VHH binders against Interferon-induced very large GTPase 1 (GVINP1). Designs and how they scored, part 32

Target 1, 242 residues: Interferon-induced very large GTPase 1 (GVINP1), of Homo sapiens (Human) (q7z2y8r1479to1720)
Amino acid sequence: DKRLFVLSILGLQSSGKSTVLNALFGLQFTVSAGKCTQGAYMQLLKVEETFTEELGFDFVLAVDTEGLRAPEHSNKSKDRDNELVTFVIGLANLTLINIFGENPSEMQDILQIVVQAFLRMKQVKIFPSCLFVHQNVGEATATDQTMDGRRRLEQKLDEMAAIAAEQEQCLDVTCFSDVIRFDVNTHVYYFAHLWDGNPPMAPPNPRYSHNVQQLKSRILMTATQESRGNIMKISDVKSRVQ
Key: E = the ipSAE of ESMFold2; O = the ipSAE of OpenDDE; V2 = 0.75 times the mean of E and O plus 0.25 times the DockQ between their complexes.

## First folded at step 23 (VHH)

Design o6 (from n2 with Y110H; framework vhh_7z1x_3; at its last look DockQ between E and O 0.01; V2 from the best seeds 0.00; counts 0 for: pae E 23.2 > 2, placed apart)
Fold by OpenDDE, look of step 23:
Structure o6 (fold): chain B 242 residues (1-242), chain A 121 residues (1-121)
Amino acid sequence: as target 1 above (242 residues)
Amino acid sequence: QVQLVETGGGLVQPGGSLRLSCTASGFEFSYYGMHWVRQAPGKGLEWLSSISKSGGYTSYADSVKGRFTISRDNAKNTLYLQMNSLQPDDTAVYFCARGIFTDESGRFDHWGQGTQVTVSS
């Protein structure tokens, strides 16, 4: 029974989820604009045997998910997205929440669903981790923008937490950090544009690569930390999927 | 950007020794296991040795076991390969490589430009 670290990613359709996963681990998830991946795709990564003892796991299971609020499923109830998000978060040790752009409405929708899911997990004593990936962040005044962005995100998350708490009758939850361990300064990553200029002739943006490396480091750190606790085994994953 | 720069290669006589160094930048070196690989002329990539992130665990290919020693200094972001008892068939370009996984996508996600090692009389 091998040790498994499960990494998942959630986000709106065409938000660049698969691209992030592919960049992180050299994976080959299908990157398609406008077509919704149905369900979840999984890739199992075997850890080098020499490293397994220090890392604390033998495999990483990367889970790519269909985009939330997919136009193809416009008639499908918010319930499907809620179920998917809850399932994916429940399955994973770490979930990447991918946000693309600065559309406040879209951001609010995904955050509400995500916060609700984490609150539900807490209620059943499941404590997964999450990292936020905010893509398509401009290069100008990156530091100031990111600081303001972080503040705004934190505020929004706290608002969603309050709403979720009311809905779930959780009196002890007043902010997002009450739902899950969260620090807006360390759990949010801002990504530059993938390309330096306009595709298809634009070269890859070095900043994007740098952002990927930062995120990857954080993921590895988190994985190592989680492995010191109750590490999932393949058999455990099977039970959670059932 | 992730960079790996190998140094220390050169010409050495059979039975001689070399110490290769690999300087890492652009990522948290201490978070990654590292590898040495080589490519001889006309041959494919050959794995030589791996070392865990802390240096506590090492592995070697049979071809170099007992002759080569992998080590690292995380404070200096440097990987080392001590090569002893070098033989002509050790002639190759030597690469340091980063990689955590052994999968279909590739065992190594980054590697340097390599350093030439030539063992000849």
Scores: ipSAE 0.852, ipTM 0.949, lowest interface PAE 0.5, mean pLDDT 90
Fold by ESMFold2, look of step 23:
Structure o6 (fold): chain B 242 residues (1-242), chain A 121 residues (1-121)
Amino acid sequence: as target 1 above (242 residues)
Amino acid sequence: QVQLVETGGGLVQPGGSLRLSCTASGFEFSYYGMHWVRQAPGKGLEWLSSISKSGGYTSYADSVKGRFTISRDNAKNTLYLQMNSLQPDDTAVYFCARGIFTDESGRFDHWGQGTQVTVSS
């Protein structure tokens, strides 16, 4: 009887989602059942038996979505993305929001959809978490740029939370941290370029590998915190997917 | 039955410090923004500070900014107010209040019984 931690990653098309999952969990991805819905790929990762006693789960289910479109006015593209985002957030214990570059404004529609989906999950007593991953940002020593990016993201998330709260009539939600557990200083990770050059012929960037391990450690720490409460079993995931 | 119980009040000399606690029961504490309000002798209610349900966002009245710090521990269902550099004008009954989402300073639907803070020689 095996216990499962479900991890989703969301982001725009060509934003490096599969590359982050590959770097985070390496070549040891275990492919399970095929696509369950249009645009969602699921990959099962086995936790070593020695560590299952400490962590409280046996497997990680990584859900990698087909990329979302860049922000646009098209209603059909937004409706498809809304349905996909709601599904993968509802399935996951932890969702990674993948932002490519330093400008989160390119994800305006996705941020709105994500915040609304988390608010809806809260209303039905499903308590997923999220982390933000900013890839291909500038040099790590540009602390003022990183701090400004964090403040801008926090403000945008708070704006989206207030809008969603009015739409859902949740009068006691005033900011994004009221929707889910979130601290912009702790739950936002920045990565430089993945490779020194064009993959696959470029060597891995050593800073990227270190940052990926740091993110991996945070994901496992988050999963451990969640395991003190409500860890799903594999049979529960099957019923939620079907 | 909703209960808010303030503790930690007392007599303190000018310049001193106190930490107030408010223990909540009978409702899901982590769903509500929380506030501190005080009433000085012979005066109306004065809003002091607010904290979001997650604890990530706070606001303060100008009269206490820099001297008072609001915090919460959702695992212990407890709201705190750290009060530093207390002066005689801080003498009041201090109330813990549960807020309504959009009322930044105007509406509270439950109060505690209050705790007396007295600043004097």
Scores: ipSAE 0.000, ipTM 0.084, lowest interface PAE 23.2, mean pLDDT 66
ESMFold2 (binder alone), look of step 23: mean pLDDT 86; pTM 0.876

## First folded at step 24 (VHH; framework vhh_7z1x_3)

Design a21 (from n2 with S50G S59R; at its last look DockQ between E and O 0.01; V2 from the best seeds 0.00; counts 0 for: pae E 13.7 > 2, placed apart)
Fold by ESMFold2, look of step 24:
Structure a21 (fold): chain B 242 residues (1-242), chain A 121 residues (1-121)
Amino acid sequence: as target 1 above (242 residues)
Amino acid sequence: QVQLVETGGGLVQPGGSLRLSCTASGFEFSYYGMHWVRQAPGKGLEWLSGISKSGGYTRYADSVKGRFTISRDNAKNTLYLQMNSLQPDDTAVYFCARGIFTDESGRFDYWGQGTQVTVSS
C-alpha cells in the first residue's frame, strides 16, 4: 500500500513550470503522463527506496498544468482557469506558484486566480500549503531590491485578498495572511535565470542551482510534516481526480 | 522507442521562407510539449521555440520572434516550423525535440538527427 505526496505547480504559460519540476526532481526515468481533468496532467515520481521510511511516502505526484492564460476580456476563459486552479490546489499537499520575470500585469493575473482559490479552500476548511517561486530575477542581487520585491508582492497579495473577500462576501478577510498562513520572507523563493544567457549556448547559472536546493529542502520538509498527518493513499487521490 | 525525424531543410536565398516538419513516433505525441533548436556552424545549440501539447500556447526566442511560427498537428504526429524572412545568420542544422512535460518550456529528453537549412545568395 503506497503513500503519495501531491505537489502542484501553477503558473502562466511560458513561465518555466517544467524547468522547475525537472530541476527539483531530475526526471531521468520514464514518467507516465495521464490527463486527470482538462488542463491538468500528472506525473508520478518514485522515491528512492532507501528514503521512503524516513520521508513517510513512496511517491510524489507532480501535477502540471498546460498553463494559465489570463482572460483577455473573456469571463468564460477566466472561469475555466479558476476552476482548474481550485481543483489543483484542492488536490495538492503543497502548491508552488510560479512567476516568471517581472511583468506586473502577468503577475496580477496569476495572483488574483490563486488568491481566490485559496479563499475557497478556506471556506471548505482545506488548508493547503503554498510557496511562491519567482523566476528570472537575476538583476535583483542586492538585499534592498529583494526586500522591496517582497514588500510589493505582499502588497499585491493583500490587494487580491481584499478583492476576493468582497467577491465572496467574507467580512473577516482584509489581507492575504487572513486567507492562508503566509510569511513573505519565508514563503517566497527567488530564482536566478537558469542560464547566464540564451540557452543552450549559455553556461548554467550557479545561483539557480543554489535556489533549487533551497526550495527542494523546503519542499521535503513540508512533505515530511504532511506525511505524519495528511498524506493520502493512492486510492484516495484516484477518487478525487475522477 | 522514441523517434523524431526532421524534413524540409534546404538552400534558400536571404528573405526567403522554408517550412520544416518533424514526424514523431514511439510515444504519445499529444502528451508532450515540443520544441525547435538549431546549431549554427561553430556554435552551440540555440533554443528557438516551444509549443504546448495542445498547441494552444507557444514561446519564441527573441532572435526569431515575429519571423518563425511553430505549430503542430496531433492527428498526424507532426511538428512544424514556418520560417520567414530568413537571413544568413539563420544557417544551421535544425532539430526538433521532445519536452519533458506538457507545456512549451523546460528541458528536452529526445531529439532527432536534424535538417540542414542554408541561407545564402
Scores: ipSAE 0.000, ipTM 0.180, lowest interface PAE 13.7, mean pLDDT 70
Fold by OpenDDE, look of step 24:
Structure a21 (fold): chain B 242 residues (1-242), chain A 121 residues (1-121)
Amino acid sequence: as target 1 above (242 residues)
Amino acid sequence: QVQLVETGGGLVQPGGSLRLSCTASGFEFSYYGMHWVRQAPGKGLEWLSGISKSGGYTRYADSVKGRFTISRDNAKNTLYLQMNSLQPDDTAVYFCARGIFTDESGRFDYWGQGTQVTVSS
C-alpha cells in the first residue's frame, strides 16, 4: 500500500491546465496514464526513490480534468460540473485552480463551483488544499496589477463563500478562508505568457519557466506538509472515489 | 500572541442599545473573518453574526436580524457589534471570535474573554 500525493487541476476549457501540469512534471517521474469515466484523466507518477524519504510519499497522482464549461444555457451542465469539481477536489490533497485571462463572468462561474465544493468537503470533514494559478497576466505593471488582482480575487472568493454558506445553511462561514486555509498573498500564483510574443515565431518566455518553478516549490512544500499529517494510501483513494 | 478583548457590555433597559467592541492583536486582523457569539445563562453558545475580511459581506442569525449590526475597522484592528432594540432574552456573555479554517477543533480558533450584557427593567 504505497503512499500517494494527489494533485488535481481545475479550470475552464482551453485555459492551459495541461500545459501547467506538463511543465510541473518535468520532474524525474515515471508516468502512467489512466482515464476516468467522469471526465478526469489520471497519471500516476513514481517518485524517485532518493526523494521518497524526504517527500514522504511514493507516488504523485496527477488528475487532469475536462475543461469546465460556463453553463450559459443548461442546468444539466452545471450539475455535471459541480459533480466533477466536487469529485476532483474531494479526491485530491491539493487542487490547482487554473484561471486564464480576465473574464469576470468566467471567473465567477468557476469560483462559485469551486467554493461550494470546498464548503461541502468541509461539511464532511475533508480538508484539501488549493492554489490558484492565474495565467496570461500582462507584464507591464506586474506588482500593482498583481496586488489589485489579488484583492479582486479575494473579494470574489469571499462573495462566493457567503453565497455558498447561505445555500448550505452554514452560519459560521463569511469568507473563503473560513472554508479552507487560504491566503491570497501566498496561495495565488500569477503566470506570465508561455510565449514571448505570438506563436509560432515567438520564443519561450523565461518568466513562465520561473513561475512554474515557484509553483512547483509550493506544491512540493504542501505535499511534504500533507504527508506528515495525513498521508494517503492507494486504498484511501479508492475509498474516496466510491 | 493572539488576543481578542471585548468591551462595551453593561446593563441596559429593554429597548435600549449597546455597542460592543473587540480589539484584536497579535495577528493580521484583515486576513480573517470575525464573528460574534453569545452564551446565555444555562444555554449553549449561539452564533450571532459574522463579517468577511474586508467587511464587504455580513451574516446574521435570525434571532438578531434587523436589530444587530456587525462591522469592522481593519485599520484599528477592531470588530464592532451594534445592538439595538435589546430584549431580556439578549442577556448573555458576548464573545468575539476569529474565523479560520479548522479541521477538528471547531469553527473558531481564538476567542475573547467575553463581555456581559444584561437587559433588565
Scores: ipSAE 0.155, ipTM 0.600, lowest interface PAE 2.2, mean pLDDT 86
ESMFold2 (binder alone), look of step 24: mean pLDDT 86; pTM 0.877

Design a22 (from n2 with H35N S59R; at its last look DockQ between E and O 0.71; V2 from the best seeds 0.63)
Fold by OpenDDE, look of step 24:
Structure a22 (fold): chain B 242 residues (1-242), chain A 121 residues (1-121)
Amino acid sequence: as target 1 above (242 residues)
Amino acid sequence: QVQLVETGGGLVQPGGSLRLSCTASGFEFSYYGMNWVRQAPGKGLEWLSSISKSGGYTRYADSVKGRFTISRDNAKNTLYLQMNSLQPDDTAVYFCARGIFTDESGRFDYWGQGTQVTVSS
């Protein structure tokens, strides 16, 4: 029974989730404009045997998910999204929360669902990790914007945590850090545009590649740390998916 | 940008020795297992050796076991391959490759440009 680290990604439809996973691990998830992944797709990465002892796992399972708020699901979309997010977060050791752009309404919706899902996990004594990936961040004022962005994100997460706590009757939760271990300075990654300009004439943005490497390093660190605690077996994952 | 640059290749007599170096940049070197791979003329890629991120674990192909030694200096972001008792069959381009994951095809995510090693009398 081999050890498995499960990495999943969540985000709105067409937010670039598959692109991020592909860039991180050289995977072959389908990337298409206007088309959303249906359900969840998984790819298994085998760790080279020389490295398994130090890493603490034998495989990484990368899980690409259907985009949230898909137009085709209309009125039932919210309930379905909640179920999907809860399932994916429950399955994973680490979930990437992918945010594209700065639409406040859409951001609020996804954060609410995500925070509620983590709170539910806490209630059943499951403690997954998460990292936020905020894509499409401008280059010019990156430092100031990122600081302000982090502050705003933290405030919003705390707000959502309070709401979720009330809904779930969880009296010991007042902020997002009460739900899961979270530091806005170390658990949020800002990504530049994939392209330097507008495709098809625009070249790839070197900054995007750099951002991917930074995120990958964090993922590896997290995976190593998580493996020291509760490592999942392949049999456990099978049971959760069924 | 991730870069791997191999050095130390050259021409050597049978029975001679070479030490290859691979200098890494653009990523956290100490977080990654590293590998050496070679390609001889007209042949496919051949995995030679791997070393864990701390250097505590190493593995070798049977073809080089006892002759080659892989090591690393994380403070210098450098991977090494000490090659002793070189034979003509060791003539190849030698690549440094970053990679934690493997498949049946020997997948690594980044490769150097390679350094030529020629063993000839």
Scores: ipSAE 0.776, ipTM 0.894, lowest interface PAE 0.6, mean pLDDT 90
Fold by ESMFold2, look of step 24:
Structure a22 (fold): chain B 242 residues (1-242), chain A 121 residues (1-121)
Amino acid sequence: as target 1 above (242 residues)
Amino acid sequence: QVQLVETGGGLVQPGGSLRLSCTASGFEFSYYGMNWVRQAPGKGLEWLSSISKSGGYTRYADSVKGRFTISRDNAKNTLYLQMNSLQPDDTAVYFCARGIFTDESGRFDYWGQGTQVTVSS
């Protein structure tokens, strides 16, 4: 009768994924993780009983992943990335898509894999949520160009959704919002640089800390919304992982 | 930046009352469960009370049940602890703390600086 909210994070190797998890929950997955499959690790967080009824869950399962397109997987990276992304998105109530920097080729590749995975989940009637975390964005980009960045991301996601829909012969999908519930203005979080300057002389950036708190609040809100009828029992998660 | 600031401590005679306040900033206060803890001189931290994000659920340590009341005002981003029938054993530094998880899962991620409560004749 224990209720579980599953949170996963995906991202490229060296994309700051572990830093986000540490900032959100104080997690160090390599020490505490239980291995589910190759490339995915889990940590269980128990909710204190005072809070469980209003939150709607008794545990949070945090799922950390190895970075996508890791150099040591170059021969089979596409197949492995597809399997890992499908597993993680299918397991989680909420998936964080962690993007670092602005490399157009790498960004398009990760978006294509992610959009394809969400379309496949829709086809099997699994409706997970996602949030995008775009890290290491300059202050001018975060404030002045976030409208432009959101527009470009939405256009790219819509483009990938249309391509995936043709590949999967899914005629009722024309944009990413047809694949999952998504609003580019509320589902994309832009993070400032972790350090305000160059380490080791640079202090931690207080804007990064603020971004983390905004994201944590959104995660808790999403978890409560999911608990209204969709949250799994512990035994259900074990079956789903197998 | 998360900030929690306690106020309302002071010197009180046995049997007296105090109301502690904790003002929160840097996060969405209404999304988080909150707690009061204290540390008596030379002792470890003692959990006193927890309150859910809406205020609908509360829990108290046996040592303070019936004497202390936790409450919150989400419009003011403020957590309160009403302390009645204070005794010398209640002398401690009192902290508000944010967190919804148990000890093994990282129970509290932020504390205030604390406010001193001293109960003596």
Scores: ipSAE 0.499, ipTM 0.797, lowest interface PAE 1.2, mean pLDDT 77
ESMFold2 (binder alone), look of step 24: mean pLDDT 86; pTM 0.880
ESMFold2, look of step 25: ipSAE 0.482; ipTM 0.795
ESMFold2 (binder alone), look of step 25: mean pLDDT 87; pTM 0.889
OpenDDE, look of step 25: ipSAE 0.717; ipTM 0.894

Design a23 (from n2 with E28T E104S; at its last look DockQ between E and O 0.72; V2 from the best seeds 0.00; counts 0 for: pae O 4.0 > 2)
Fold by OpenDDE, look of step 24:
Structure a23 (fold): chain B 242 residues (1-242), chain A 121 residues (1-121)
Amino acid sequence: as target 1 above (242 residues)
Amino acid sequence: QVQLVETGGGLVQPGGSLRLSCTASGFTFSYYGMHWVRQAPGKGLEWLSSISKSGGYTSYADSVKGRFTISRDNAKNTLYLQMNSLQPDDTAVYFCARGIFTDSSGRFDYWGQGTQVTVSS
């Protein structure tokens, strides 16, 4: 029974989730325009034997998910997204929350679902980690805008935590950091544009590659830390997927 | 920008030795496992050796076990491959690669341009 670290990603449809996963680990999730991931797609990565003792796990299970708020499912109740998010967060040691752009309404809906899912996990004594990836951030205003962006995100998360707490009748939750271990300064990553200009003639943006490297380092650190306390077995994952 | 630059290749006689170096830049070298792979003419990519982040663990393909030694200097951002008892079948382009995962597809996220090793009498 081999040890697993489970990494999942959530976000809106066409927000670049699969692209991020592919860039992180050289994966082969579908990224083509017009194609949407249905449900959840999983890839198992074998850790080289020389690394398993140091890292504390034998495999990484990467989980790509269907985009939230997909137009194809517009007639389907917000319940489907809630179920998917809860399932994916419950399955994973670490979940990447992918945010593309600054659409306030869509962002709020996603954050609400995500926060509620983490609160539910806490209630059943499951303590997954999360990192936020905010994509398509411009270079020109990087430091000041990122600080403001972090502040705004933290505020929104706290608001959503309060709402979720009320809905779930959790009196001990007043902010998002009460739901999970979270620091807006260390758990949020801002990504530049993938391309320097407009595709298809635009070259890749070197900053994007750098951002991916930083995130990957964080993921590996988290994985190593998690392996010391919460090692999942392949059998555990199979039981959760069924 | 992530860069891996292999050096130390060349022409050597059978039974000879070479030491390859790979200099890394553009990322935190000590945070990643490193690998050596090679590609011979008309053949696919062949994994040779891996070393953990700290250098505490190493592994080798059966084809090079006992002849090749992988090592690293994290302070110098450099990966090494000591190759002894070289044979004509060792003729290939040698690449250093970054990554902690190995599977049947031989996926690595970054590798260098490679250095040519030719073993011939």
Scores: ipSAE 0.028, ipTM 0.322, lowest interface PAE 4.0, mean pLDDT 85
Fold by ESMFold2, look of step 24:
Structure a23 (fold): chain B 242 residues (1-242), chain A 121 residues (1-121)
Amino acid sequence: as target 1 above (242 residues)
Amino acid sequence: QVQLVETGGGLVQPGGSLRLSCTASGFTFSYYGMHWVRQAPGKGLEWLSSISKSGGYTSYADSVKGRFTISRDNAKNTLYLQMNSLQPDDTAVYFCARGIFTDSSGRFDYWGQGTQVTVSS
């Protein structure tokens, strides 16, 4: 009976999610030419046997969500997005929330759905983890921008947590950290632009590669910590998926 | 940027010993298991040994068991391979590699330039 760590990524279509997944794990998820595929796609990765005891898991299931706010389904995309987000958050041990740009308000509806889903998990005593990946952050004043960006993201998440708590009548929830284990200073990862300059004349940005390594190390640490008490067996995941 | 640099190769006579080093940078070395692999001229890659992130678990290919010892020093970000009782068939370029998964496309996500080991009289 093998142990499974489930990692998923959520975000808008064309937000660089596939690039992040490829950089983290060398994964290539299928995309349709001129279209986004619908639903969630999964790849199972077997851990090297020499490492499994110290890592605490034998497999990683990588889950990519495609088709969030797909243009072809705009009239009904909010219901589908809610179903996908709830499914993915309920399945995963760790969910990466991909935000493109320095203004998290541009992702308002998705953040609202994510916060609501985590609150629902808390109410049924399921405690998934979350990291935010904030892409396309300017490099000229990155420290000042990331401090302001962290503050704005935390404010938005706290506002959404308060709204969700009111809707669910949860008096003990006043901020996002009451919903899940979250620290805006350690759970938000900023990625520089993929290119150093303007394509096609610019080389790949070395800082993007550095950001990927920092995130990968955090994911491994989180997975090891989760394995000490609550990591799922493969049979349990099959039941939850089926 | 992730960088792995192998050193310690050279010419040695049959029955001799060498110690290879691999210095890591650009990532938190102590969070990752590591490997040694080699490639003899005109041959494919051969996995030799793996070591867990703390060094508490190791594994070896049958061809090198008892002769090679993998170790690491996380304070120095360095991986080692002690090679004893070297034979001409051990002549190869030796690489250190990082990788978490066994699947062929993702087994090693980074490796170095390699260091040449030549065993001849």
Scores: ipSAE 0.605, ipTM 0.870, lowest interface PAE 1.1, mean pLDDT 77
ESMFold2 (binder alone), look of step 24: mean pLDDT 85; pTM 0.863

